# VH-VL binders against ADP-ribosylation factor GTPase-activating protein AGD1 (AGD1): the designs that were tried, part 16

Target 1, 225 residues: ADP-ribosylation factor GTPase-activating protein AGD1 (AGD1), of Arabidopsis thaliana (Mouse-ear cress) (q9fit8r1to225)
Amino acid sequence: MHFAKLDDSPMFRQQMQSMEESAELLRLRCLRFYKGCRKYTEGLGEGYDADIGFVNALESFGGGHNDPVCVAFGGPVMTKFTIALREIGTYKEVLRSQVEHMLSDRLLQFVNGDVHEVKEARKRFDKATITYDQAREKYLSLRKSTRLDVAATIEEDLHSARTTFEQARFHLVSALSNAESKKRFEFLEAVSGTMDAHLRFFKQGYELLHQMEPFINQVLAYAHQ
Below, E stands for the ipSAE of ESMFold2; O stands for the ipSAE of ESMFold2 at other seeds; V2 stands for 0.75 times the mean of E and O plus 0.25 times the DockQ between their complexes.

## First folded at step 4 (VH-VL)

Design f7 (framework fv_bepranemab)
Fold by ESMFold2-Fast, scan of step 4:
Order: C-alpha cells, then structure tokens, then sequence
Structure f7 (fold): chain C 225 residues (1-225), chain A 117 residues (1-117), chain B 112 residues (1-112)
C-alpha cells in the first residue's frame, strides 16, 4: 500500500476508507475460497472410499479356490495390482490431508486471524484525532487578551497533540500495510504448498505405476490375444 | 536374488502326518505364489498344490483330501502338511516360485522324505 | 485331467548332433485368450528342475539358443540343435491351462 501524504485531509481519510473496504472484500473472497477448498477435500475423501470398493471388487478375481477366472488372470499379478491400487489410495489420502491443512485449515486461520494490532492502532488513531481536533480548536480560539501562561499551555498542548496524532497515523498505516503483505504471503505460501503436494502425489503415483508397467503389459497382451 | 529352501523330518511313519517348510529369502513372499511339487525316486514330477499370497490354495485332486498348504508371513515361510502317509508318498519334495504363467522359475533344492516303519 | 505323453522316453546322442523330444496333450492347450500353456523343464542329475521354455516357444532367461520349442494345440516339440555334455538329464513338458497341472513322464537324454 502507498500514501502520498500523511495528514488529516479528505484525501487521506478517503484512502483509509478505501483500504478498510479492500480488506473486508479480501476477507470475504478468502472465505469463499475456503469453502471451495472444503468441497475439493470432501471430493478427495469420497474418492478414497470409491477406491476401496474398486480394489475390494478386483480382489474377488485373485483369491478363488479352484476358480477358472483366478487361474486365467494369474493370481500373483492380480495381487500386485490390488497392492498398487491400495498404495495409490494411500497417496491420495496424504494429498487430501496436505490440501486440507494448507488450503482449508490455514486459510480459515488466515481469514479469522488476529487483527488485534490493526484494531488497536485504529483505536489509538481515533483517540489521537479527537485530542488533536480539540487542541486545534482551543488554539484557534486564542485572542490577544488571553493570559500568556494560558496561551503557552494551549500552544504546548497543540504541539503535543499533533505529535501524538502523527505517530498514531503512521502506526495505523504501517499496521494496515503489514497486514495486507502478510495475507498476500500466507495466501501464496498456501497455494504453492498445495501445488507441491500435487507434484509429489503424481510423482509417487507415476513411479509406482512405472514399476508395474511390465505386469500391465503382460495382462494387456493376454487380453488382446 | 530370491532363494527357496525346503526343510522336513526326512523320515515319517506310515499313517502319520508329514510336515514340510519352505523358507523364502532375498525377497518378499507377498510377491509370489508358491507351489509344492514332488518326485518319487526314479519317477517323474507331480504337482501337489499352490498357495497364493491371499492364502487361497489349489490342490491336486489325487491328494486333495490329505494335503494342506499354508503361509506364515511373519517368518517368510510356506508349509505343506500331508496326512495319512504311505510308502507311495516317499519322494523328494520341492517348493517352487510361480509368477503368473511364467511357469516355475525358481526351485528349492528339494528335501527327501522317506515313509517307512 | 489332461494327460501329457512324451516320446521317446529315452534317447542317446553323440555330442554335436541334434535331439528332438515330442510332447502330446490329451486336450488342446490353447486358451480362449490365444495363448498356449506349455512349458519345458530340464532336470540335470542330482539337481532341481530348471525352466527352459514357456508358452511353447519362449526361451527362459539364460537358456542357450540351441534350445527351441514349437507346436500348437496338442502336439509340441523341443529341439536341441547341437547337444552338449551339459544337456544330459531328464526333460519334462508341463501343461498349466487347467487344474491339476500335469507333467509328461519325462525323456532321459544321454550322451553316447
């Protein structure tokens, strides 16, 4: 985030309002994304249940006593296929867990994360603004007839109030900028971590199936003769 | 390199139960099916039965009522039990690894069993 | 049960000469898949059987080129183009198309 001038101008207040609106919109979009991630991980979990059903059905061909179908499919190869499919199911569950942690659990914490420092900075800014406005009004009310000691006190109070206001303004801007940067980095980290999890899943799956390729070709050749 | 080795009692009395063990080394038993094949002295080969990693078995009808093949995954061992033995059961007993229909590619050295009083 | 019959039961050859062993099955070994389940094994004196040929004509790993298998349906042949001293032993054919798996009675190969 960028501010051109840090003073109590209409332009500064308008920029602050825009920043707060942008932060709320980002929060809502992140919540929507979180809900999308929940559906994705639910789909992955239901896919695992379907995988178990598939493997269970396939195992019926590999273990029959005096079963012509078992003989025809060469029991040990079918056993290797069922083991490989169960292993792929395990990889899918690892992927689901990693995606759930990075996208669902982390994004929910991200959206509902402690914005206490921003809230605190805003309260301090509001109080400093009121104090500065009051001091400014008193200063503008000074007349030539005002006692020197009273005038000196009002002038000193104005300078102190202005300094406090400028510090509070700077801290609020910094807090808002830091919060936005943190959310940006957390989001990119979550997405990148999820992509890494998919890369690892496909790599493990490929390596397992690549080792199975001779058996796949053996069964495929049998089916085509 | 996978190796198979049979072990057994050597001598069994008629009417008793013969018990043989096949120990697998150099690989996981879950990757194979194991067959038991016997050879009486001076005679040919006779397939007795096969066990798959699932525990499923197929037996030769000639010995089906007397034979039981089992697997102990914790010990990497397969066993053959043959009940009510007679002199006709005197043979060298082999265990062999099958892999699909790639036939029996690895054989144990065989263990001689004599049925005699 | 499928009966496997080998001919001859014994043969004696001079080193370097060819040898031929026949195996006949009582039923076709051709499965609906198009594959024929016929194997050949060699048992050298005092040793365990070893796989030579599977699915009629495929040499197993490490088996010399001088061994070849042929045939279809019920008639099969194992040929040795030039017999060597190390080829002495008993040769068995086996069918694995149906249970029980059955072997031929064996053919003893001797050197003259």
Amino acid sequence: as target 1 above (225 residues)
Amino acid sequence: EVQLQESGPGLVKPSETLSLTCTVSGGSISDYYIAWIRQPPGKGLEWMGTIYTSGSTNYNTAVQSRVTISVDTSKNQFSLKLSSVTAADTAVYYCARGYDWEAFDIWGQGTMVTVSS
Amino acid sequence: DIVMTQTPLSLSVTPGQPASISCRSSQSLLYSSGKTYLEWYLQKPGQSPQLLIYKVSNRFSGVPDRFSGSGSGTDFTLKISRVEAEDVGVYYCMQSIELPYTFGQGTKLEIK
Scores: ipSAE 0.000, ipTM 0.366, lowest interface PAE 26.6, mean pLDDT 77

Design f8 (from e2 with heavy chain G98S Y99F S102Y Y105D; framework fv_bepranemab)
Fold by ESMFold2-Fast, scan of step 4:
Structure f8 (fold): chain C 225 residues (1-225), chain A 120 residues (1-120), chain B 112 residues (1-112)
Amino acid sequence: as target 1 above (225 residues)
Amino acid sequence: EVQLQESGPGLVKPSETLSLTCTVSGGSISDYYIAWIRQPPGKGLEWMGTIYTSGSTNYNTAVQSRVTISVDTSKNQFSLKLSSVTAADTAVYYCARSFYDYSEDAFDIWGQGTMVTVSS
Amino acid sequence: DIVMTQTPLSLSVTPGQPASISCRSSQSLLYSSGKTYLEWYLQKPGQSPQLLIYKVSNRFSGVPDRFSGSGSGTDFTLKISRVEAEDVGVYYCMQSIELPYTFGQGTKLEIK
């Protein structure tokens, strides 16, 4: 949007208000989603810790192939299962990391970076408006008896204040527009990337376990003899 | 010279969503506001909402829960969607441009209007 | 919402005679800038509305000088000094000072 020649008008003010309200709603929704992502990631972390505990316990049966107890409980096959479970745990940790970095970190950037820039632009606009109004009041108070050097200074101040006001107004509009467009595409990319990460996680897990299927069947068959 | 033209379905069933398009020709859409204004048969004009090229919208509270206005800069088009329509939504729908360079906020260019009938 | 009330709702005029349409708003249309956000539109039979007057008294480009607007605060008037056949249609006033933007009921101008 280009507002270099635009005076303050109701429609312009209504546009600014609408855009600011939209940006604040987006910030609040991003905060709620961020909290959801943190809870999900925390759950994945707890699951990973439990998986490691399980693998460590199972490892006691596969670590010593010369141990009569380990030999009696399958030895080499048990070692294969332990290795597979550790790899699945690694896949879960990768998923947790990807979800945390793709969703949570980017949402925090939107909340703390781009939306804050909009609020800063608004503060600059408000300050410039006050300064411009004050400069106009001084200009309107000029009399024939006012010294020429003083009058010239007041005119220069008015020109400077008006230029600053117009720049601040343009920057506010630009900040509002840019914030919403950028967040829309990055949000969609992050969510889609997260779904792709889950797809890859389940695919890797499936492929690993599928390769283990003969050993699973072998153990089950021998357990029933 | 900038021109606006509305298009969309002439007939929409009750409870469905009405979708209309306003196509801009003869100039860039980057420097003005577009409003949607409707006129029921034999009645006056009702403002529905306004969109800025940034995508920011303002809606009439009477239809706010059902209306969505959007812009597609690549096609030079603005769209109006009105959900859960009833017979009361039967009207001629206009898109109109607003002066903003002069801070006048008046609707200076209007499309020809498109008639929408809500009937089963 | 600001309510816009037009009077009369219809009038018939002999060509060459003057016509006057009043518009009253439920609250002031004066903005802090000193501008008053009141517009007049004409809708000719079978056509889209067209802008006649903006900011109470400013004639839009191409609008004949026989059209004039006046008023302040809540009371506004559109005058046609010498009505011509092409002036037939429905006239609407509108306020653009606050949302939702609202129109008057319309005044139908007919030729006798």
Scores: ipSAE 0.012, ipTM 0.510, lowest interface PAE 8.4, mean pLDDT 81

Design n1 (from m6 with heavy chain K54D T58D; framework fv_modakafusp)
Fold by ESMFold2-Fast, scan of step 4:
Structure n1 (fold): chain C 225 residues (1-225), chain A 117 residues (1-117), chain B 107 residues (1-107)
Amino acid sequence: as target 1 above (225 residues)
Amino acid sequence: EVQLVQSGAEVKKPGATVKISCKVSGYTFTNYFMNWVQQAPGKGLEWMGWVDPDSGEDDVAEKFQGRVTITADTSTDTAYMELSSLRSEDTAVYYCARSRGYYFDYWGQGTTVTVSS
Amino acid sequence: DIQMTQSPSSLSASVGDRVTITCKASQDVSTYVDWYQQKPGKAPKLLIYYASNLETGVPSRFSGSGSGTDFTFTISSLQPEDIATYYCQQYYNLPFTFGGGTKVEIK
């Protein structure tokens, strides 16, 4: 009776329930984040297709000339611009690919995998709880008239059941804590990775266009004459 | 005791807007997402979207984007679903339901919306 | 979107019969499937969550099983109060989607 009260702490159950609710809420927020990421990746793909269309249109205007006037008008500079825009398109495809890789089914499976770990730990805890409850009931039924060998066996069974219960309890708490930490880590990695990919994309794009600045100015000078 | 209580039945004409409320009690409103589910007469259940009462941000299923807005008022512990440009096929019972990670554990009683000319 | 195909659409059985309903997902949803009971004019009620877990207060005659794409819901001994439409739902990914429902009636 006395040991049963100590092992069935209301504070522990309250803490465990709060941790489970926090983990469940975090899972829902991760699903929302994943959906947003998939929509963003879809948008990047559509944007890339539009970019390719623009580059092809410019190339058609500037490339494969049969007219010397068109070549004289801007052919060489137009070729440089077309090459630069194709390289920027490559950078955009790399950005799309990197973002898509981080937002793949792997992230969704990871979020859901943590739930499987918690489910297994919960099942073990529930089984250990039942076993411990049964052992405690037998122990509490012991009388002074009970044979010493029988009493010793019941005490040993109770000790074993309590040890298993404590191990399962510790494992469940650890699984819940680890699940929350891992989900937060994956979320932060996905966000940070996405920001890093954008930083690299804009940096590469800027560097390429900066090198093209003399040719941009050349075209502007021709336009004024 | 957890309860979700929805506003009463509505009758609207095509093109009108309807706003349904779902008042909660018995739990911390900001700890759970609130979902909205549509059920046309004699048909099955269809998820419309959800809101995170803590952030105020919503997500709406593709079919309802542009016509549905889901909001939450933490001062009154009430979630809202507003459906605009009503069509005859929007005639349905609308439910609010609380998300708990794995499932919808508590549901409102439902609000019947009839769209007729 | 993940499509949930539920069968049969309806069934009639006698009190005490074992009733089985199946649900098939269009893609792997692991064990993220719930089962709901809806009586005429009432809101749905959660019976089974995470494929096989019985919700608190729900009679033990209800059970669920399955993983991946194939899921089963069973009533071991049908009772008169079990007359209802039953729905499966996946919560693996957004948007959440429901099966078409199975109407259970007594002969």
Scores: ipSAE 0.344, ipTM 0.746, lowest interface PAE 3.9, mean pLDDT 83

## First folded at step 5 (VH-VL; framework fv_bepranemab)

Design c1 (from f3 with heavy chain A35H, light chain S96Y; at its last look DockQ between E and O 0.70; V2 from the best seeds 0.00; counts 0 for: pae O 2.4 > 2)
Fold by ESMFold2 at other seeds, look of step 5:
Structure c1 (fold): chain C 225 residues (1-225), chain A 119 residues (1-119), chain B 112 residues (1-112)
Amino acid sequence: as target 1 above (225 residues)
Amino acid sequence: EVQLQESGPGLVKPSETLSLTCTVSGGSISDYYIHWIRQPPGKGLEWMGTIYTSGSTNYNTAVQSRVTISVDTSKNQFSLKLSSVTAADTAVYYCARHYYDSSGAFDIWGQGTMVTVSS
Amino acid sequence: DIVMTQTPLSLSVTPGQPASISCRSSQSLLYSSGKTYLEWYLQKPGQSPQLLIYKVSNRFSGVPDRFSGSGSGTDFTLKISRVEAEDVGVYYCMQYIELPYTFGQGTKLEIK
């Protein structure tokens, strides 16, 4: 973005207006995406709660290591199964947290931070524009007979209004540039990181269950005898 | 030396989409506003829309429901797409550059490309 | 939309004689910066338009000094002090202070 190289002009203001409209459309899309992400992470949390409930029921059914029911079901191997199922639940909670941090929180921060700053900068710019226009009208209405101290005050007011206007203009440009920069790189990284989080979740789950195969086979072999 | 060159099909069937490109040579397009302007045979000039350095656009309300202007910075190309064309869209299509406010609005124009909408 | 009205719509001129083209806008083209966003373009037969005069009175690079522009507010004039054969074509005024950008109807300049 090279806004600092462009003078204030009708085309420049039209560019700013177009960028503001684009940012608002993106804000609405981000809100919809955020709601989908929230629903997904809530589902993962509910799934974690269900995992823990299932493991607790299995442990309770087993009755401990020296219980005849526990021994009939393989005893120490059943304890390994319940420990593994708890670990899978923790992997799910890690996934939920990663999606929330990498994607959900960033979407909300864009909406509440960056786009909000654009709207506030626009309001300040509009107010500064009105003040500057009014100061110019007073200055242009000066006559040769105007008292020197009155003319000096009007000239100082014009200078101050112009300075405030230029500051508000550059602030609005900066807010727009910041929002544009973040949507290009932040969302690409966030979505890609979310996909990587899913890859790691399934890989960890597979590796854990793969280590359980000998114990599964042990119990199956015992049950057939 | 910056030059603009329009290209695309000379004939488009009614109800289809007109698709044109504007290729920029001899300069960096990252700082240019690009405008599309058309001229029906024997008639005047009509501004269709502008794409800004940000990639955002403004369109003439007369065509805004049908027009899309885009940029491919890797190819130094701008594109115009106009959907659902009719015979009224038969015109010469120009792309034009705006760079500095200290100069003119459209200081560089392409050669133009004629597009005829006919069965 | 700002309507740009040119007069005359056509003009036949003997080589070496002056020509004058008027352009009127439906509202002021004066911007708060003090700049006036009115331009003149020439479209020679079979060519694309080319910029002649920007912001009322400034000649673009390579434009002969026989071309001059003047005016303010809503009323503008393009003058050619001595018309030459190469000046034949259609002249357009254009405003770009507000969207949509609009052109005048054009003034066709012919040689007698």
Scores: ipSAE 0.591, ipTM 0.863, lowest interface PAE 1.8, mean pLDDT 88
Fold by ESMFold2, look of step 7:
Structure c1 (fold): chain C 225 residues (1-225), chain A 119 residues (1-119), chain B 112 residues (1-112)
Amino acid sequence: as target 1 above (225 residues)
Amino acid sequence: EVQLQESGPGLVKPSETLSLTCTVSGGSISDYYIHWIRQPPGKGLEWMGTIYTSGSTNYNTAVQSRVTISVDTSKNQFSLKLSSVTAADTAVYYCARHYYDSSGAFDIWGQGTMVTVSS
Amino acid sequence: DIVMTQTPLSLSVTPGQPASISCRSSQSLLYSSGKTYLEWYLQKPGQSPQLLIYKVSNRFSGVPDRFSGSGSGTDFTLKISRVEAEDVGVYYCMQYIELPYTFGQGTKLEIK
């Protein structure tokens, strides 16, 4: 965040409030997106389970090495098919895991981590503001008749409260800047990485089946007179 | 030397969207809050909204449902869009800069651009 | 919204004579820092508004010494010690302690 001057002022606080509202709106959008990602990865997991079930059924239909059905279907070639289909299922599980780690986890970190830190920093800033305002009121109520040791304590408390207030203000600005930075970069990276994961999934699946092409043609040629 | 210049069409039809730009020269737009203020002919001044250095905004509640303020840093430009305009939106539109709290709210103003809403 | 009320709305002054414009806000403009967020602007005929006085009493760069601001809380005054012909225009007070930022109705200064 590029603040030209970070003086506490009505406009400065209005900017901070505007940024906090923007971060909260993005948190809600991220939460909805996270729920969609979770449903998607659950679907991939169910798809993997279905893939395994299909392969198991195909293996059972083929029987053992000396089984007449296994021999009729070309024996070792059918085993190659079931192994290939299991590998494709494994690629799907890799995709599921990649979406979870590259996108779902990052969305949740923003919601539970980065925006939570903004809210905690706001609480600390509000507390420091109250303490500073109270110390200022005590200082402004000093009279020349006030005992010197009491006046010195009030002035010391004011200095301490001011220091704490400025630290809390800087921390809040830093938390807001961090959230804004992650909004601009990390979500684009995560979505793009998810797209790359899909590309790799389909490429691996294609390459595996392409290796099976001569065996596919062999069985099809046998089935045609 | 920082200067602001408003530009846009001088005539807009009712119910359409008014679009204006404020071009900043001689300064770093990353450091300024930019405000839009309008003045109907023969009338007073009305603050419409502010865009902050972060890109976030605050709008006058009177127009907040219709107004959008944005920035294009590559062109050193800010924009104002006001949708569903009526004759009541006829005014001179100004952009103004705020930089330091140790000075004033609107220390630099553009020259203004007149926008008339009529069919 | 904080309402800013200027009096008078129109003022005719003989050159060389003093002028005084009042501005009242519906709420205090005093911020917790001790600063008061009240400003005065002048709009000369055919020109954009220009900043005269910021935060009650501080003259903006290039503003002549004959302009002065005063006041506190909700009551503020702009004074011109000796009005000159170039001072003709509409004077606005403005608050920016709370959104929306609001201006007074304006005071038109004319030469008799």
Scores: ipSAE 0.604, ipTM 0.869, lowest interface PAE 1.7, mean pLDDT 88
ESMFold2, look of step 5: ipSAE 0.563; ipTM 0.847
ESMFold2 (binder alone), look of step 5: mean pLDDT 89; pTM 0.922
ESMFold2 (binder alone), look of step 7: mean pLDDT 89; pTM 0.921
ESMFold2 at other seeds, look of step 7: ipSAE 0.567; ipTM 0.849
ESMFold2, look of step 8: ipSAE 0.591; ipTM 0.858
ESMFold2 (binder alone), look of step 8: mean pLDDT 89; pTM 0.920
ESMFold2 at other seeds, look of step 8: ipSAE 0.545; ipTM 0.844

Design c2 (from a37 with heavy chain A35H, light chain S96Y; at its last look DockQ between E and O 0.85; V2 from the best seeds 0.00; counts 0 for: pae O 2.2 > 2)
Fold by ESMFold2 at other seeds, look of step 5:
Structure c2 (fold): chain C 225 residues (1-225), chain A 120 residues (1-120), chain B 112 residues (1-112)
Amino acid sequence: as target 1 above (225 residues)
Amino acid sequence: EVQLQESGPGLVKPSETLSLTCTVSGGSISDYYIHWIRQPPGKGLEWMGTIYTSGSTNYNTAVQSRVTISVDTSKNQFSLKLSSVTAADTAVYYCARGYYDSYEYAFDIWGQGTMVTVSS
Amino acid sequence: DIVMTQTPLSLSVTPGQPASISCRSSQSLLYSSGKTYLEWYLQKPGQSPQLLIYKVSNRFSGVPDRFSGSGSGTDFTLKISRVEAEDVGVYYCMQYIELPYTFGQGTKLEIK
């Protein structure tokens, strides 16, 4: 926990303010990072579309026709190449989806969810603070001559305002602690998961193409005839 | 016994960045807040900023645009950087301790201080 | 910023005599909890400041009982009941109710 004591004091509130400002600055950095992630995943999606277009062109060039080029490029081995290239395209689409889910969505949750909750908790705390200060001022102005029914109302209002203030203060502390926990652990997990997604993408691509080596050699041997 | 020791260059040229470290011995930096305070020669004390256990900071508005306070937990050290210095930044620079669990007092242990002169 | 004003700025005292230093803030240092956030520091010649008094009147650990603090709102006083040679230096008051934390100009205490 980032707060050793939860008692209200000027130094406690100064620490709370500093954490709120830090969270807002990080929100701006997360938004920039999110925009970079969006551009990257859009590029992967466009790359997938280009992959499909390339495979379609290769199929049209080599298959389903009776000219000499189609004879040389057609047949079961060339079909295996186009199937493999399509499958690599689907690996790219999986990578795009994983980056979006693991990193892009988590960045948005921090920006739109966690920091938003801190701001709402701050608003409630500020309102409760004003009400409590006013109730305390009325209580401190009580004199011996104050009517008993007026004094009782002032004392009840003070108790209610104090309870609301303490609840709002603890809620703000909780929202700040949640935001701090997310930035320390969730972002590390998200970046690491994104790296693992890239590892899996290249590993699957490598394994698929490695299995194509005998067929590559077969086509090369045919071309040398 | 917890001790604080400031270190850094004693002479800095105008417009450059002043860079100081505060090394904590005899304790862990996770136990308290660190403040930076400076004192120009023959003058009074000026609080520059505080870094909390969370790593968040508060700065004096007079220097906020130029100051950065940071922590390196692996080295048990705090840093102060003050950019675009002038002769007005010539001072003894102190780091000072506060406890995160007291909120009773601001500074209880001070380093020895290190003199920084800004001159051509 | 809260301006802290000390008087006198310089004080010469014979050993064994009392000394009194005043500090006035430009705004109240009273917090809504009822606590008042003022400290006193001593900077001995060639040394770093050391904490003497916190929250107006509480002596920090190891501070002799000849030092006492008092005051409220905006007016505060540090008293030394019997000045010793070891008490020479510059005394500062400081507020810590709001940022930036601010110090008084200092009061230099000398022995006659």
Scores: ipSAE 0.486, ipTM 0.805, lowest interface PAE 2.2, mean pLDDT 87
Fold by ESMFold2, look of step 5:
Structure c2 (fold): chain C 225 residues (1-225), chain A 120 residues (1-120), chain B 112 residues (1-112)
Amino acid sequence: as target 1 above (225 residues)
Amino acid sequence: EVQLQESGPGLVKPSETLSLTCTVSGGSISDYYIHWIRQPPGKGLEWMGTIYTSGSTNYNTAVQSRVTISVDTSKNQFSLKLSSVTAADTAVYYCARGYYDSYEYAFDIWGQGTMVTVSS
Amino acid sequence: DIVMTQTPLSLSVTPGQPASISCRSSQSLLYSSGKTYLEWYLQKPGQSPQLLIYKVSNRFSGVPDRFSGSGSGTDFTLKISRVEAEDVGVYYCMQYIELPYTFGQGTKLEIK
């Protein structure tokens, strides 16, 4: 955001208002995206729970069976498969955590934090504007007959109101600039990081299963005798 | 040396969408705001909207439900789309420059304008 | 919306004589900063508008000093101290204190 000149003007305020409206519209879109992301990560968590349940069932089948042919291949084969399936489940839980941290948490921060801060800064700016306008009216109504102590108080009140107004304006500009910066770059970074997390997940899964491929082929060949 | 030029179809059918382009030369479009102003034949000027450097917009209430102003920085172009046009939208359409660096004046450089007629 | 009303709607002026155009707004154009947000534009025949005066009285770059603006609150005036042939066209006042920005209906200046 390039506010090279911060002087108050109608056009400055009109630009600020347009940016506030744009930020609110983006907040609504981020809410919908956050809900989709939350459902996705909840699905990954449920998938992990299902993976563990499947592995537990497989272990119970292999460990408690007394059939000689099942004992001969059930125990060692089932152990190798259950180890691999638990590791894949671990990779899925890492993916879930990464998506939540990289995307869900950032979306929620924008929705509840950054845009909220813009709204609060606007409220403070409006209040400071009213106070400053009132102090100006009192100052401009001063006459040469006004008592010196009353005039001095009005002048100090004007100075204080101006300082508060300028500070509130700076804070509003800062909040808007922060929100604009996040929509331009941080969301792209967050989505890209989520894609990288998926790449890592599939790469880990591929590497694990690739190492197992000779074993899988041997077992399949034996089972088809 | 900054120059603006509007372009687009001269004839648009009722109920269709009018689409115009404002091409900028002699400067970076990231440095200033673009306004769209129209002038019906023999009538005065009407401000339609503004797009700021952030990409946010303000529109005239009279057209806000039908107008979209956008920017394509890769082409040094601004666009105006006006949907559901009627004969009342027949006008010369101008783009005009404002700077984000100064809030002293609204429009300092205007394009030459492009005439759009809405008829069947 | 702020309504801008110009008078007269047309003028015929002998070259070298002064011209004066009035503009009245439906509400004050004075901002809390003490600045007043009124502009004047000239649209010459067959051309796009060009900025003459901003903030009531400030001449834009390249505008001859025979053009001057004055006024306050809701009442504004554009004066041309001696009209030249190149001054022919339609003059518009415009407020830019509030959206939507609004123009006067225009004053056509012709040479007699």
Scores: ipSAE 0.516, ipTM 0.825, lowest interface PAE 2.0, mean pLDDT 86
ESMFold2 (binder alone), look of step 5: mean pLDDT 90; pTM 0.925

